Miniprotein binders against q9h3h3. Designs and how they scored, part 242

Target 1, 235 residues: q9h3h3
Amino acid sequence: EDGFTAEHLAAEAMAADMDPWLVFDARTTPATELDAWLAKYPPSQVTRYGDPGSPNSEPVGWIAVYGQGYSPNSGDVQGLQAAWEALQTSGRPITPGTLRQLAITHHVLSGKWLMHLAPGFKLDHAWAGIARAVVEGQLQVAKVSPRAKEGGRQVICVYTDDFTDRLGVLEADSAIRAAGIKCLLTYKPDVYTYLGIYRANRWHLCPTLYESRFQLGGSARGSRVLDRANNVELT
Below, E stands for the ipSAE of ESMFold2; O stands for the ipSAE of OpenDDE; V2 stands for 0.75 times the mean of E and O plus 0.25 times the DockQ between their complexes.

## First folded at step 16 (miniprotein)

Design WI31
Fold by ESMFold2-Fast, scan of step 16:
Structure WI31 (fold): chain B 235 residues (1-235), chain A 85 residues (1-85)
Amino acid sequence: as target 1 above (235 residues)
Amino acid sequence: DREELIRRFERLVRRAERKLRRAEEALKRGDLETAEELIIYALMSLKLAAWIAEELGDPELLERVEELVERAERLLEEVERLKRE
């Protein structure tokens, strides 16, 4: 598989964040308008850089739904980055616990459940389910990537306010499943993204904290969540 | 925070109750697949509610969860029975 380096991933993320977003904001828009908005902007058809044949003629970085109680707070990212540089030059051990403490100190606590789906009906259906759960108050905020020029899978991100609140992370997993989502989910704290820690990093840190698998039949039913950092099944 | 845990508990219990009501309606229509999914979603919410009740050390909250789990298990057995017919 052709992967991107950490530099390429960071540059693409920055570009998407800076480009315009298509937002359904439940704080100011009636819930009754959601279905029409979802029909107008299905993520499999919204193009990253605009196209006369798509719903958008201009670039779109993300398609997002904000819940009624959503209050954005990224924390002190600059303070986090400065403390990270100091930690690296100090020679002190760099562990998951050290990063957790750094994140807490600088209030950089958000994290997200990720699902990757190919462009098409299944993606649009999954996004519609997630968007309804957000507007109905079962989830706080979510976004989905637009369709890339070269194709490839799109990502749905479902955010929680505090990655250290394990119950909150698991509650979000439960709500995602109740929205009809059956595919593999992985959970990543945003602190790893801000520090440029991706897979195959120098410190051997796993940026994915949890993974969730779901099944309806067999000896085990429902969601099975694994703590990836400790290789412990939570259930 | 005790008050926040109680609010989370009540939300999870209400979600489970709504899903069980929808599951009963699906069973009446003969929609066994939808009923099964809704019951499983209810059980997932109840598992988290049980963890909160245990953390709070409140036997009354745990009893409320157990009653709903029992109801969900009875519905799930009814689904399995109807699938065999």
Scores: ipSAE 0.387, ipTM 0.799, lowest interface PAE 3.5, mean pLDDT 88

Design WI32 (at its last look DockQ between E and O 0.94; V2 from the best seeds 0.81)
Fold by ESMFold2-Fast, scan of step 16:
Structure WI32 (fold): chain B 235 residues (1-235), chain A 85 residues (1-85)
Amino acid sequence: as target 1 above (235 residues)
Amino acid sequence: DREELIRRFERLVRRAERLLRKAEEALKRGDLETAEELIIYALMSLKLAAWIAEELGDPELLERVEELVERAERLLEEVERLKRE
């Protein structure tokens, strides 16, 4: 994970998006079928490229759950890419504010809370909690990566419609916590993914906008959400 | 958008009410740790609901939130009391 370049990470993301997905779609499938589906496809056992000994013999890019009201809106990604190329060739500053403005102009507003967990029971339990929250209407859509051949942590992505809507981002954080998730969360706008903003990017941008830490003890119980770019606590 | 904020407010309040009901059930079966967690999740939802009520400038919505916060705080005090026993 630490040795990958931005180009390698972008290529991996594109390949996963293009490969088949295992989807529980609450728009067409009764909620009563979710527990059986989760038991059949635990993310710690589903392999990225297929294995006769796993639940899948063929490649799987993502395991996803769509909520009843899920309606994808990726915005004008083509216009965003053209504007990004123009910005880079112009020599003008590349900053979080500039990328935010590009995203707004082209309506590429979705983003996601990320959590990274090692393969095992805790990952499967966390995913089950998130999947139930999606099916119950507390979250809109989520996906989890399958197990890589080389091992390493897997990622759960929980999407929101608009990364500039801080309240919506915080609402999703609270729903994730209510689902039983206690680990570190970071929030990444999809515009950063589309433009290849990962760690060690050329512009030295932080690849995430928000960070959420959770604690049950002490005087400051609950979720602490930090705006990383502005160094401001939101909760 | 006022209608969108009202929908979000109602979702957060509904979530808090469900969490507090589950907390009361956990408390009745003596599961103090689960009850405490559920109350804290409810308070997190109510904090966001309060911010929406303030943005809407609606004192009636804020009063609804404050009633649920009071209920949550009473349950949390009961959990803390039972943990001392």
Scores: ipSAE 0.538, ipTM 0.853, lowest interface PAE 2.3, mean pLDDT 88
Fold by ESMFold2, look of step 17:
Structure WI32 (fold): chain B 235 residues (1-235), chain A 85 residues (1-85)
Amino acid sequence: as target 1 above (235 residues)
Amino acid sequence: DREELIRRFERLVRRAERLLRKAEEALKRGDLETAEELIIYALMSLKLAAWIAEELGDPELLERVEELVERAERLLEEVERLKRE
């Protein structure tokens, strides 16, 4: 991507969050309608700002699927942000442990597996598999970015409700793989997103907690999940 | 929470059972690559189910997982045999 900073990335994320979303909500919509919805709104054709010939004439920030068991709980984000500002003025060291503690204290525990795919059939196929897994109850909520005007890779986010629940994060990885997803996955706790902490940040924090790599054949078949902080394989 | 762990265990086992049934269907129609993939996904679910069963300390749950693993391994052996033909 071109010249991004923490402020640039935060502004783009806020704009997408505030624009309209295209949502399939299994809590209010029958599962039998999912295939028609997926055909109407393939993520490779839904445009960020609306183009002639796209399914949408107005801006779309995200395309999302909510599962029947999805219960939104962002936690105390305002308290988290206030404590973060106080920490920065305190002169105390900023470490991954302090971010984890802030997230726990303020109950901002959600996180997400991320995958990046180019527009086209592979993206649309991957999204359809994830969306079906959500509606079937194997995952709780997922979203995918629309196509930008300049093109480039799009992102699918698959959420979990507690990044401190290692087994639950691994369960989500297994559900993603069972949907046919073989690419690299990275896991980011939402605390980093709410605080505007991206890969290139002034504290040199790594917002990626886990990486998952999939092997189909050989002696080490399945997911290999690496804990980035401790350089330890979990699987 | 014990009841939550049991619900997660049952979800993983049901997923594995569905994947193995789909793998058997793929085998019946000769689609060996699809069958192999589905068996691998089933084994991933069963590994996590075994970890939950061990945390619960319940040998009956572990035995259920082991039976499904044996079924999955027999299917994988059959796929490998057919690929050699």
Scores: ipSAE 0.721, ipTM 0.908, lowest interface PAE 1.0, mean pLDDT 88
Fold by OpenDDE base, look of step 17:
Structure WI32 (fold): chain B 235 residues (1-235), chain A 85 residues (1-85)
Amino acid sequence: as target 1 above (235 residues)
Amino acid sequence: DREELIRRFERLVRRAERLLRKAEEALKRGDLETAEELIIYALMSLKLAAWIAEELGDPELLERVEELVERAERLLEEVERLKRE
């Protein structure tokens, strides 16, 4: 249980977003250069603050790969935040439905599959698989956190354009699995990130909408995707 | 948007076809574990393609998915046979 408050996690995420990113952009860089870029900047070795001996000398917030079809659309995040503050002041009940409506109203519909991995070969291999899938057009955009000083788990984020499009969420899951990723995946809308809603938040909101487990053996082969809000399997 | 659903369908089908070709190549090399994984990934994509075909109400698209599912199942049966030998 990472004992960090939702507020601390939000502040760290915002600080990381403001630092320089290491980006491979498939729209401007030939796909043939991806392997050299991955070898130069393995996420297990890239450090958050540019430690001596790391591939980066300057701070890095994220390592990212942009696909050919990637178009940044964040919606009205400022309007969303203002509406959220007004809602809190109103004393009206706050539900997952309320957040969904806020997201739709302000066009903040992006979400991401998340996987947490320890620094090392497994992380770098997983990232390489995801990066290749993005460059090949199976996924639109992904990012990975750099190595922290404390050596904690790193996170890979694989984005979808609309968290309300269940089929799109499942398509991304299938593409992640096809890239060779077998670990637990959790899906979080970006609206929850922008509003600082993490685990153990004061509103008792679950920031995870979907959970994906992968199994090769048994009667149910493949991904099992659970809708956490309704406790229903989608696959 | 019907056109968008068709594009999504075609992407899933192309993925499945590529994975099945790779599975056949793995089988030829005797790599049964890799073949099985690739078949499972293909079936995952085909399941989503079937849902799109049903949503579109297009029997030709559904038939294309069914043909690929049958191919995947035959390959899986062959993997399972070879694992028992």
Scores: ipSAE 0.803, ipTM 0.931, lowest interface PAE 0.5, mean pLDDT 92
ESMFold2 (binder alone), look of step 17: mean pLDDT 88; pTM 0.867

Design WI33
Fold by ESMFold2-Fast, scan of step 16:
Structure WI33 (fold): chain B 235 residues (1-235), chain A 85 residues (1-85)
Amino acid sequence: as target 1 above (235 residues)
Amino acid sequence: DREELIRRFERLVRRAERLLRHAEEALKRGDLETAEELIIYALMSLKLAAWIAEELGDPELLERVEELVERAERLLEEVERLKRE
């Protein structure tokens, strides 16, 4: 059921990380080549396990774009996992606050805005917008999942370097919106991913820290960002 | 910290300026829907820039944001005027 669904999501994530990635790296590739690369590898057509009829004949785990200033920093993931084991055997409650402290102690600070879209033109258009924003320096790095065998929704992940930096999270949201994205966004810290906190987790924690909803009309124009952990509107 | 805040402020202001230039171009073409969206994106960037300027306590940076907000609001009024026609 719920536990099985969470284990499936974790297993799929690990498999995708292990398979090859298609990467546009703006640190070494001219920005002028981006449009041709996007046309060659639209995420609605790239298949997860390869298909002679698709752009790829071999498995692809992720399609990614790295910004010119991108410098990956995963922190001390091994120390985080050891401390997590200790926390689970302690009498201390497992809450968003205790996980936040664990992440800070081990410098596992990155996080990501997530959007889930069905395969098709809207997905490809959204990804192209995000990719251009990354290459232009408005976002640091982004990835999109390839098309699954069963044809479910695909996910675009837009990363920020510090989930505790509220302004940085909001700045990324504004850049995503400026790229033409209007769908629901949710923000997840990578510490939750490393520790296996998904929708059906046994601690009943919300798997995301923020939600962003967008509208053009009325008094509340722009993004409405909610802090899910504290139930507070930020914008 | 202060240097990073200044860099983030400049990035947000440059984004807003670019979006407003594109909004003006869309208005010249009669593309009111695109112009409105671009203005709203610019205002979102300027709101964050204002928060940084307030944190830095720099009245010159706040004035720069206020000038761009005023420009965005004038463009938005022009969009609404043209939509009525």
Scores: ipSAE 0.460, ipTM 0.821, lowest interface PAE 2.8, mean pLDDT 88

Design WI34
Fold by ESMFold2-Fast, scan of step 16:
Structure WI34 (fold): chain B 235 residues (1-235), chain A 85 residues (1-85)
Amino acid sequence: as target 1 above (235 residues)
Amino acid sequence: DREELIRRFERLVRRAERLLRRAERALKRGDLETAEELIIYALMSLKLAAWIAEELGDPELLERVEELVERAERLLEEVERLKRE
């Protein structure tokens, strides 16, 4: 039954990617229009499948903001998936190192900081902060899930170009914090998403590479980023 | 790529400068909590900028970061002073 539920969630994720997106594209739209766009499409009110009472009457898969310099590069996802099937069939050990190597070979390098927030003012405020950081050039691209029919938390994804670029991952964390975000963040490379590496995966891999916690007081102040695989603090 | 590292350094330094200007305005308004938060964000950005400057081996870039860190630390001391009375 766990397998069936996982398959259902994967199908929903695929449908979201294929359904229409609400996009503020700073490459073609003046930054002065952002606040009006954010007011029109607060993520706590945008519904996944449309509702006459919400900002959208039609389905929306994601709400996204593209930065001025955003240049998407998904790499060779098809080649990655073919190599993954070959690796699984080979009987060779599946480790974080082999997945990293697979990702590098097929140029599937993007990754994302994830934050999960309940629908409401705090989610909308957090998204507005992230969107402004993207439009101002502090982050490259971000998206937020619409409100699901069954409720639950919504996710904000803040992307970086290269998960192997540790400094770039930390730079994005710093920008997220400067945007006013204080909640727990976790970082996941897109290669793990494409290959279905989630919690309780059969290969016993940690599903995220980094964790970020933020503190203003005490003996530690600022962002504390942990490399989860190596149990090493980076900041 | 040296050029890419320099662009990233510049982005982090510009971020810190903007955050410190906002912190100074918050401090002038007596908003000590906001000022402290913005200074901490600036210091986080400057820490990453220092790592890039060290990797590039460029003493001028390191000096630029050190000047901004000193400015941030002076502002943080002022916030702590005002919190005490």
Scores: ipSAE 0.462, ipTM 0.820, lowest interface PAE 2.7, mean pLDDT 87

Design WI35
Fold by ESMFold2-Fast, scan of step 16:
Structure WI35 (fold): chain B 235 residues (1-235), chain A 85 residues (1-85)
Amino acid sequence: as target 1 above (235 residues)
Amino acid sequence: DREELIRRFERLVRRAERLLRRAEESLKRGDLETAEELIIYALMSLKLAAWIAEELGDPELLERVEELVERAERLLEEVERLKRE
C-alpha cells in the first residue's frame, strides 16, 4: 500500500465523485447551446467548494460533457473488488497482465487520457476544444476538475470505453490532438483507480499504460504514443 | 467486428477531410502555422485509417486513404514552400 499519499488521493477523488457535477449532456441538449454553457462555466473560474463570487455558489465535483452516444458502463466494480482481495490473499502474481484479466472478467474496461494544466486561459481553451470534440462525436465523454482552493493544476480526463482496445485509445489521442491539445497526455485504465493503485504502490505497477507526446517540428511530427509497459512506440 | 471497424474507418476519414478543409482555409488566409498543424492532425487520423483498411483487406478503403494522404502531403509541401519565401 502507498500509505498517506494514496489514501489522501482516494479520499479527494471519492469526495469529488459524490459532490454535484455540472454537465452538458449532448444526448438531451442541442449542440448550439454548448458555447454559452462553456462561457458560463469556464473551469478556471468554477470553484471546488462554491463561492458566491464565482459561477457556482455550491460545491462542484466535476464539470463534464457527455457525447450523444454516451452510454455509461462501469462494469462489475463490486465483483472486481472482491476478486482483487481474493487475488492478494492467494499469493498469485500481481502483474499488469493479471489486472488486465481481472478487468476483462468483470467488464471494468474504461480508461482515460489525462492532461494537467494550470488554471487560466490555456486550460479553458483546452477544455472548450475537448468539449466541442465530444459534442461533435469525435470523443465519447470528458470531464475537468474545478479550481481547488489552493490553486494547483486542474485535470482534464477524456474517457474511452475499452483500455484493451489499442486502436480506440489511439483514436482518442488523435482526436485530442486535433482539438488543439499539445501538452503531455498519460493514459490510465479505470481498473487501477477502482483498486486504489497509484504511482507508488507495493507491486511496483505503473498505472499509466500509455503516454502521448506531440510536436510539430523536428524529425518526428505529430503524436508519439509510447506503450509504457512494453516500451514500444505505437506511432 | 467488421461493421465496427468500418464505422471507425469512416469516422477517421471524415475527421481528416474536415481537418484538410480547415487547413486549406487557413492557407488561403496566409496562416501557415495553423495550416501546418491541421495537416499534421489529418495525417495522424489517416495513419490510423490506413491500419484499419489494411486489417479489413479492402483495397478501395486503402485507396481512399492514400488519396487523402497525397492531398495532405501536397498541402504540407505548399506550406513549406511559402515559409521559405
Scores: ipSAE 0.510, ipTM 0.843, lowest interface PAE 2.5, mean pLDDT 88

Design WI36
Fold by ESMFold2-Fast, scan of step 16:
Structure WI36 (fold): chain B 235 residues (1-235), chain A 85 residues (1-85)
Amino acid sequence: as target 1 above (235 residues)
Amino acid sequence: DREELIRRFERLVRRAERLLRRAEEALKRGDLKTAEELIIYALMSLKLAAWIAEELGDPELLERVEELVERAERLLEEVERLKRE
């Protein structure tokens, strides 16, 4: 049952990655063009499968912004997948620690902060803030899902290059908050995405490593980042 | 990588300085909510900068962070004072 749900989610993720992306690439495009690009492609209006009434007539998998210093390194994903198959057939326990070692061995280190928002002004405003932070060099790269269904939540993904670098993960959280984002954030390493670790997975693993909650007032101010596996506060 | 840590430190400090300048402007306009938010964001950046300064073992970098924390705390106190009025 868990396998069926994971296969469906993995298939949707692969389809989105394979479909065309709308990209603002700050490495080749002047920062002054960002506002016009954001106005042309608000994520609440861009449709997943295309619609003549939307900004796109053809399918769009992701809307992305690449920072000026962004240098992608996806690692050895093929080696990771082969090692994952071997691990599953070995009967060895599948734990966060073994997945972490698998990721390190194959240099699949990237990860992302996730935020889920309903289509509308709040989503478009949040995405604009994130995109500006990327172009200004406060974040490295981000993407947002297009609108797939009426009323369904969309996801903004803000990437860091190394999920084992806690300071880098926390620095990205700080930059997201400084961009005006107040909602719940969860952090997921890309290794979990490649291996199909989603909610209700058959290994009963928490699908995210960290959780960030933001509070403005009271005795605690700012982000409270929790290591979900160890139930330890990092901030 | 020491050079990477120094670049991260400078990015965090510059972010805090920009946020505090914006907070002072918001405070002058009487926008207490925006001022408070900007100060909190600045303090978050400074906390991470302090951890980097400690890791680098550089007392000059730590002093720079402490001065900005003092500025942020004074601005936050002013916000709290004006909110009561």
Scores: ipSAE 0.405, ipTM 0.802, lowest interface PAE 3.4, mean pLDDT 87

Design WI37
Fold by ESMFold2-Fast, scan of step 16:
Structure WI37 (fold): chain B 235 residues (1-235), chain A 85 residues (1-85)
Amino acid sequence: as target 1 above (235 residues)
Amino acid sequence: DREELIRRFERLVRRAERLLRRAEEALKRGDLQTAEELIIYALMSLKLAAWIAEELGDPELLERVEELVERAERLLEEVERLKRE
């Protein structure tokens, strides 16, 4: 009744991926041009479907920054989908471990740290920090959603190559924090996105593997990263 | 891949060194909040660098991390001292 089911969220994600992207590609563009590009395309002002009053007149699915070493590898998504159908038919339990094994078998290993922020200065400032970290080589690739017509929070996604590489996931977290980001972060493997695992999934799985909270003082200073599936604190 | 672990280690150590230099600059101008945040970011990077050094079993890499941790702890003590004033 809320209108936000796993199927609806998957359809929206697919549409965004298929629409044009605004990309700063550090592999072909000098780092000195980044600040001008960020000023031209602040995510709080770029509209999802275009608006004559915004920086874009045409639809934009994502605003992205590619690092110098960025080399996309989605793995065998077709084989993953076939194996997923077989798993559902088999009657075997659908668990984080089973999905992890499917992802490894089909080399669908990428994942991302997510942060959700309301449109405005804080979002634009956070994105600028992330974009600079990508261009400086501290992060590999990131993207941010444009502003939806109805409003609502926007999402910044910071990618890592391999969600099974916990050190790599933690390195990305530390780089995000060093960029000045203090909000809640959650980590989601792309295999979950491909298989439609969102908040309201029918298997009742947690849609993210890790969460990161930043704090000063208390029992620990810095990032507290929790493995949500195993309920184990990593830092 | 040992070479990739060494590259990650060097990236984390370079980040920590840059953060600690910025922290010392912030401390000199009396910006205690910025100094504290930068030291904490440096310690986060050094924690990961220490895990890599331990995995590689390289005492020289671990010593480099320990020297930077000592520098960070010394700066953090100075921040705490100045806050009490």
Scores: ipSAE 0.414, ipTM 0.808, lowest interface PAE 3.2, mean pLDDT 88

Design WI38
Fold by ESMFold2-Fast, scan of step 16:
Structure WI38 (fold): chain B 235 residues (1-235), chain A 85 residues (1-85)
Amino acid sequence: as target 1 above (235 residues)
Amino acid sequence: DREELIRRFERLVRRAERLLRRAEEALKRGDLYTAEELIIYALMSLKLAAWIAEELGDPELLERVEELVERAERLLEEVERLKRE
């Protein structure tokens, strides 16, 4: 965040979602075309608002890869937002359990593993690995942010269908690691994003449900997934 | 749903088998670090498969996982042996 409010972060996320996306859709495009597409659109070189010197430049909100079995389901986001407004004016406590119940009631169940990387070769390499895993059917769908005008880190988001399905979340972590990703991963349910729950929110909620750290050496090898709410290691 | 758990189990086992096959290929090329990495990914997949087998209470599924874990551990020992050379 670095001084940005929750409203500012939500507005920026909304703008990115509304702007055009660059999509490789494995449901309609042969897998053999992926390498050429990745070479054409490396995320470190795709700018958020285009080249101002070009008359044909247009904004890019996200760069995405859809798997063959991808079936989008955002749930009832409008109903969720209305219920959230009602909850804020009620006497009910706002807790992780209350938000989980709101998400279930309105079928807003998707969530995502997040990794933040600096623009450059390592980001492009990581994205290529994730994109191949999606096209090969090991992951369902992923997106990566374009390069911001002011610089800073870019984010790769790898989605799962249901944040309440712990095993599904862990399966995705395993597939991300198998794709060659070694950096810190954090898992956030989309309900928190839709409701504008970020770091330092007024309800003191941890916006991250899980963290994943990876190591190849030592007495513990592989992925270490932490349940942030209970401070319990799952793997 | 038992049928959904079985599908997830089979997906994880297939992933592990593919990773171990790639690890053997890396080992043949002398790429010890890639081989080690792939074996560890396979073990991660097998750990999740074991949890599903335990949830299903199916000793035959658990035995399938244990056989693949044993294969993975043998490959890791080979990697460590070659690293010492």
Scores: ipSAE 0.349, ipTM 0.780, lowest interface PAE 3.9, mean pLDDT 86

Design WI39
Fold by ESMFold2-Fast, scan of step 16:
Structure WI39 (fold): chain B 235 residues (1-235), chain A 85 residues (1-85)
Amino acid sequence: as target 1 above (235 residues)
Amino acid sequence: DREELIRRFERLVRRAERLLRRAEEALKRGDLLTAEELIIYALMSLKLAAWIAEELGDPELLERVEELVERAERLLEEVERLKRE
């Protein structure tokens, strides 16, 4: 049910983008300052709408770390939305393939590995590992949600620049695992977020493109990545 | 500045104390997995508290953290003992 929590949090993403972000930007800030920044802003303690008892008194939409080489590119989201409305009106089938075509045409290519964790040590530890990997150049950019007023799980998003580049997606998975992350990961292309594709969508599409499971014991060992759209194992 | 660090230190210590109390209750119920996880959360809070105490150069604050770490470690040993039964 980690997928359900991911989709519920994603529904609030547009509102969070409008509020201020807490950012560690490795393009302008020395890497030596990261540990102090992580200690100052542990995601389990940063509140979504501000609280005198938390590190923030004002609303925070996201806590983010930008890598040294990070260059944001959202593509043509406006053109994507117009084409999406036309597609829905046309009666053409709505499938992962048609959404992929739409994304490529409008250069909306970014995507993200998602992990959902309860507020506390494991979340803060996982975020610290991811943040260090970003600053060290193993990952491009990541963000984590602040603690919601009503509680619930928080989400860490680890971005890649092109969801159609399977090797790039798998390399990011490998870097996440090397950072010490052992929980379930799911991968969602940003085009799904912009078009409102969530768990209970009317087209019955799987809301994530890939799934990653990791284990050191048992019959299977290492990272097992599944292409959920095509039902094919990649590793 | 210093006052803000002390407030955060006190918040982290209080959180660790609460988590360890809950861990003891979980042990009392025989819920070893919950107890272990709560102890780990407490230890994380205490790691941050220790960092603040070290930055402040205050051995009294560090001693308070070390006492709670020892308590957490004793609880982890009890969890491991009960798992072996």
Scores: ipSAE 0.007, ipTM 0.109, lowest interface PAE 13.0, mean pLDDT 81

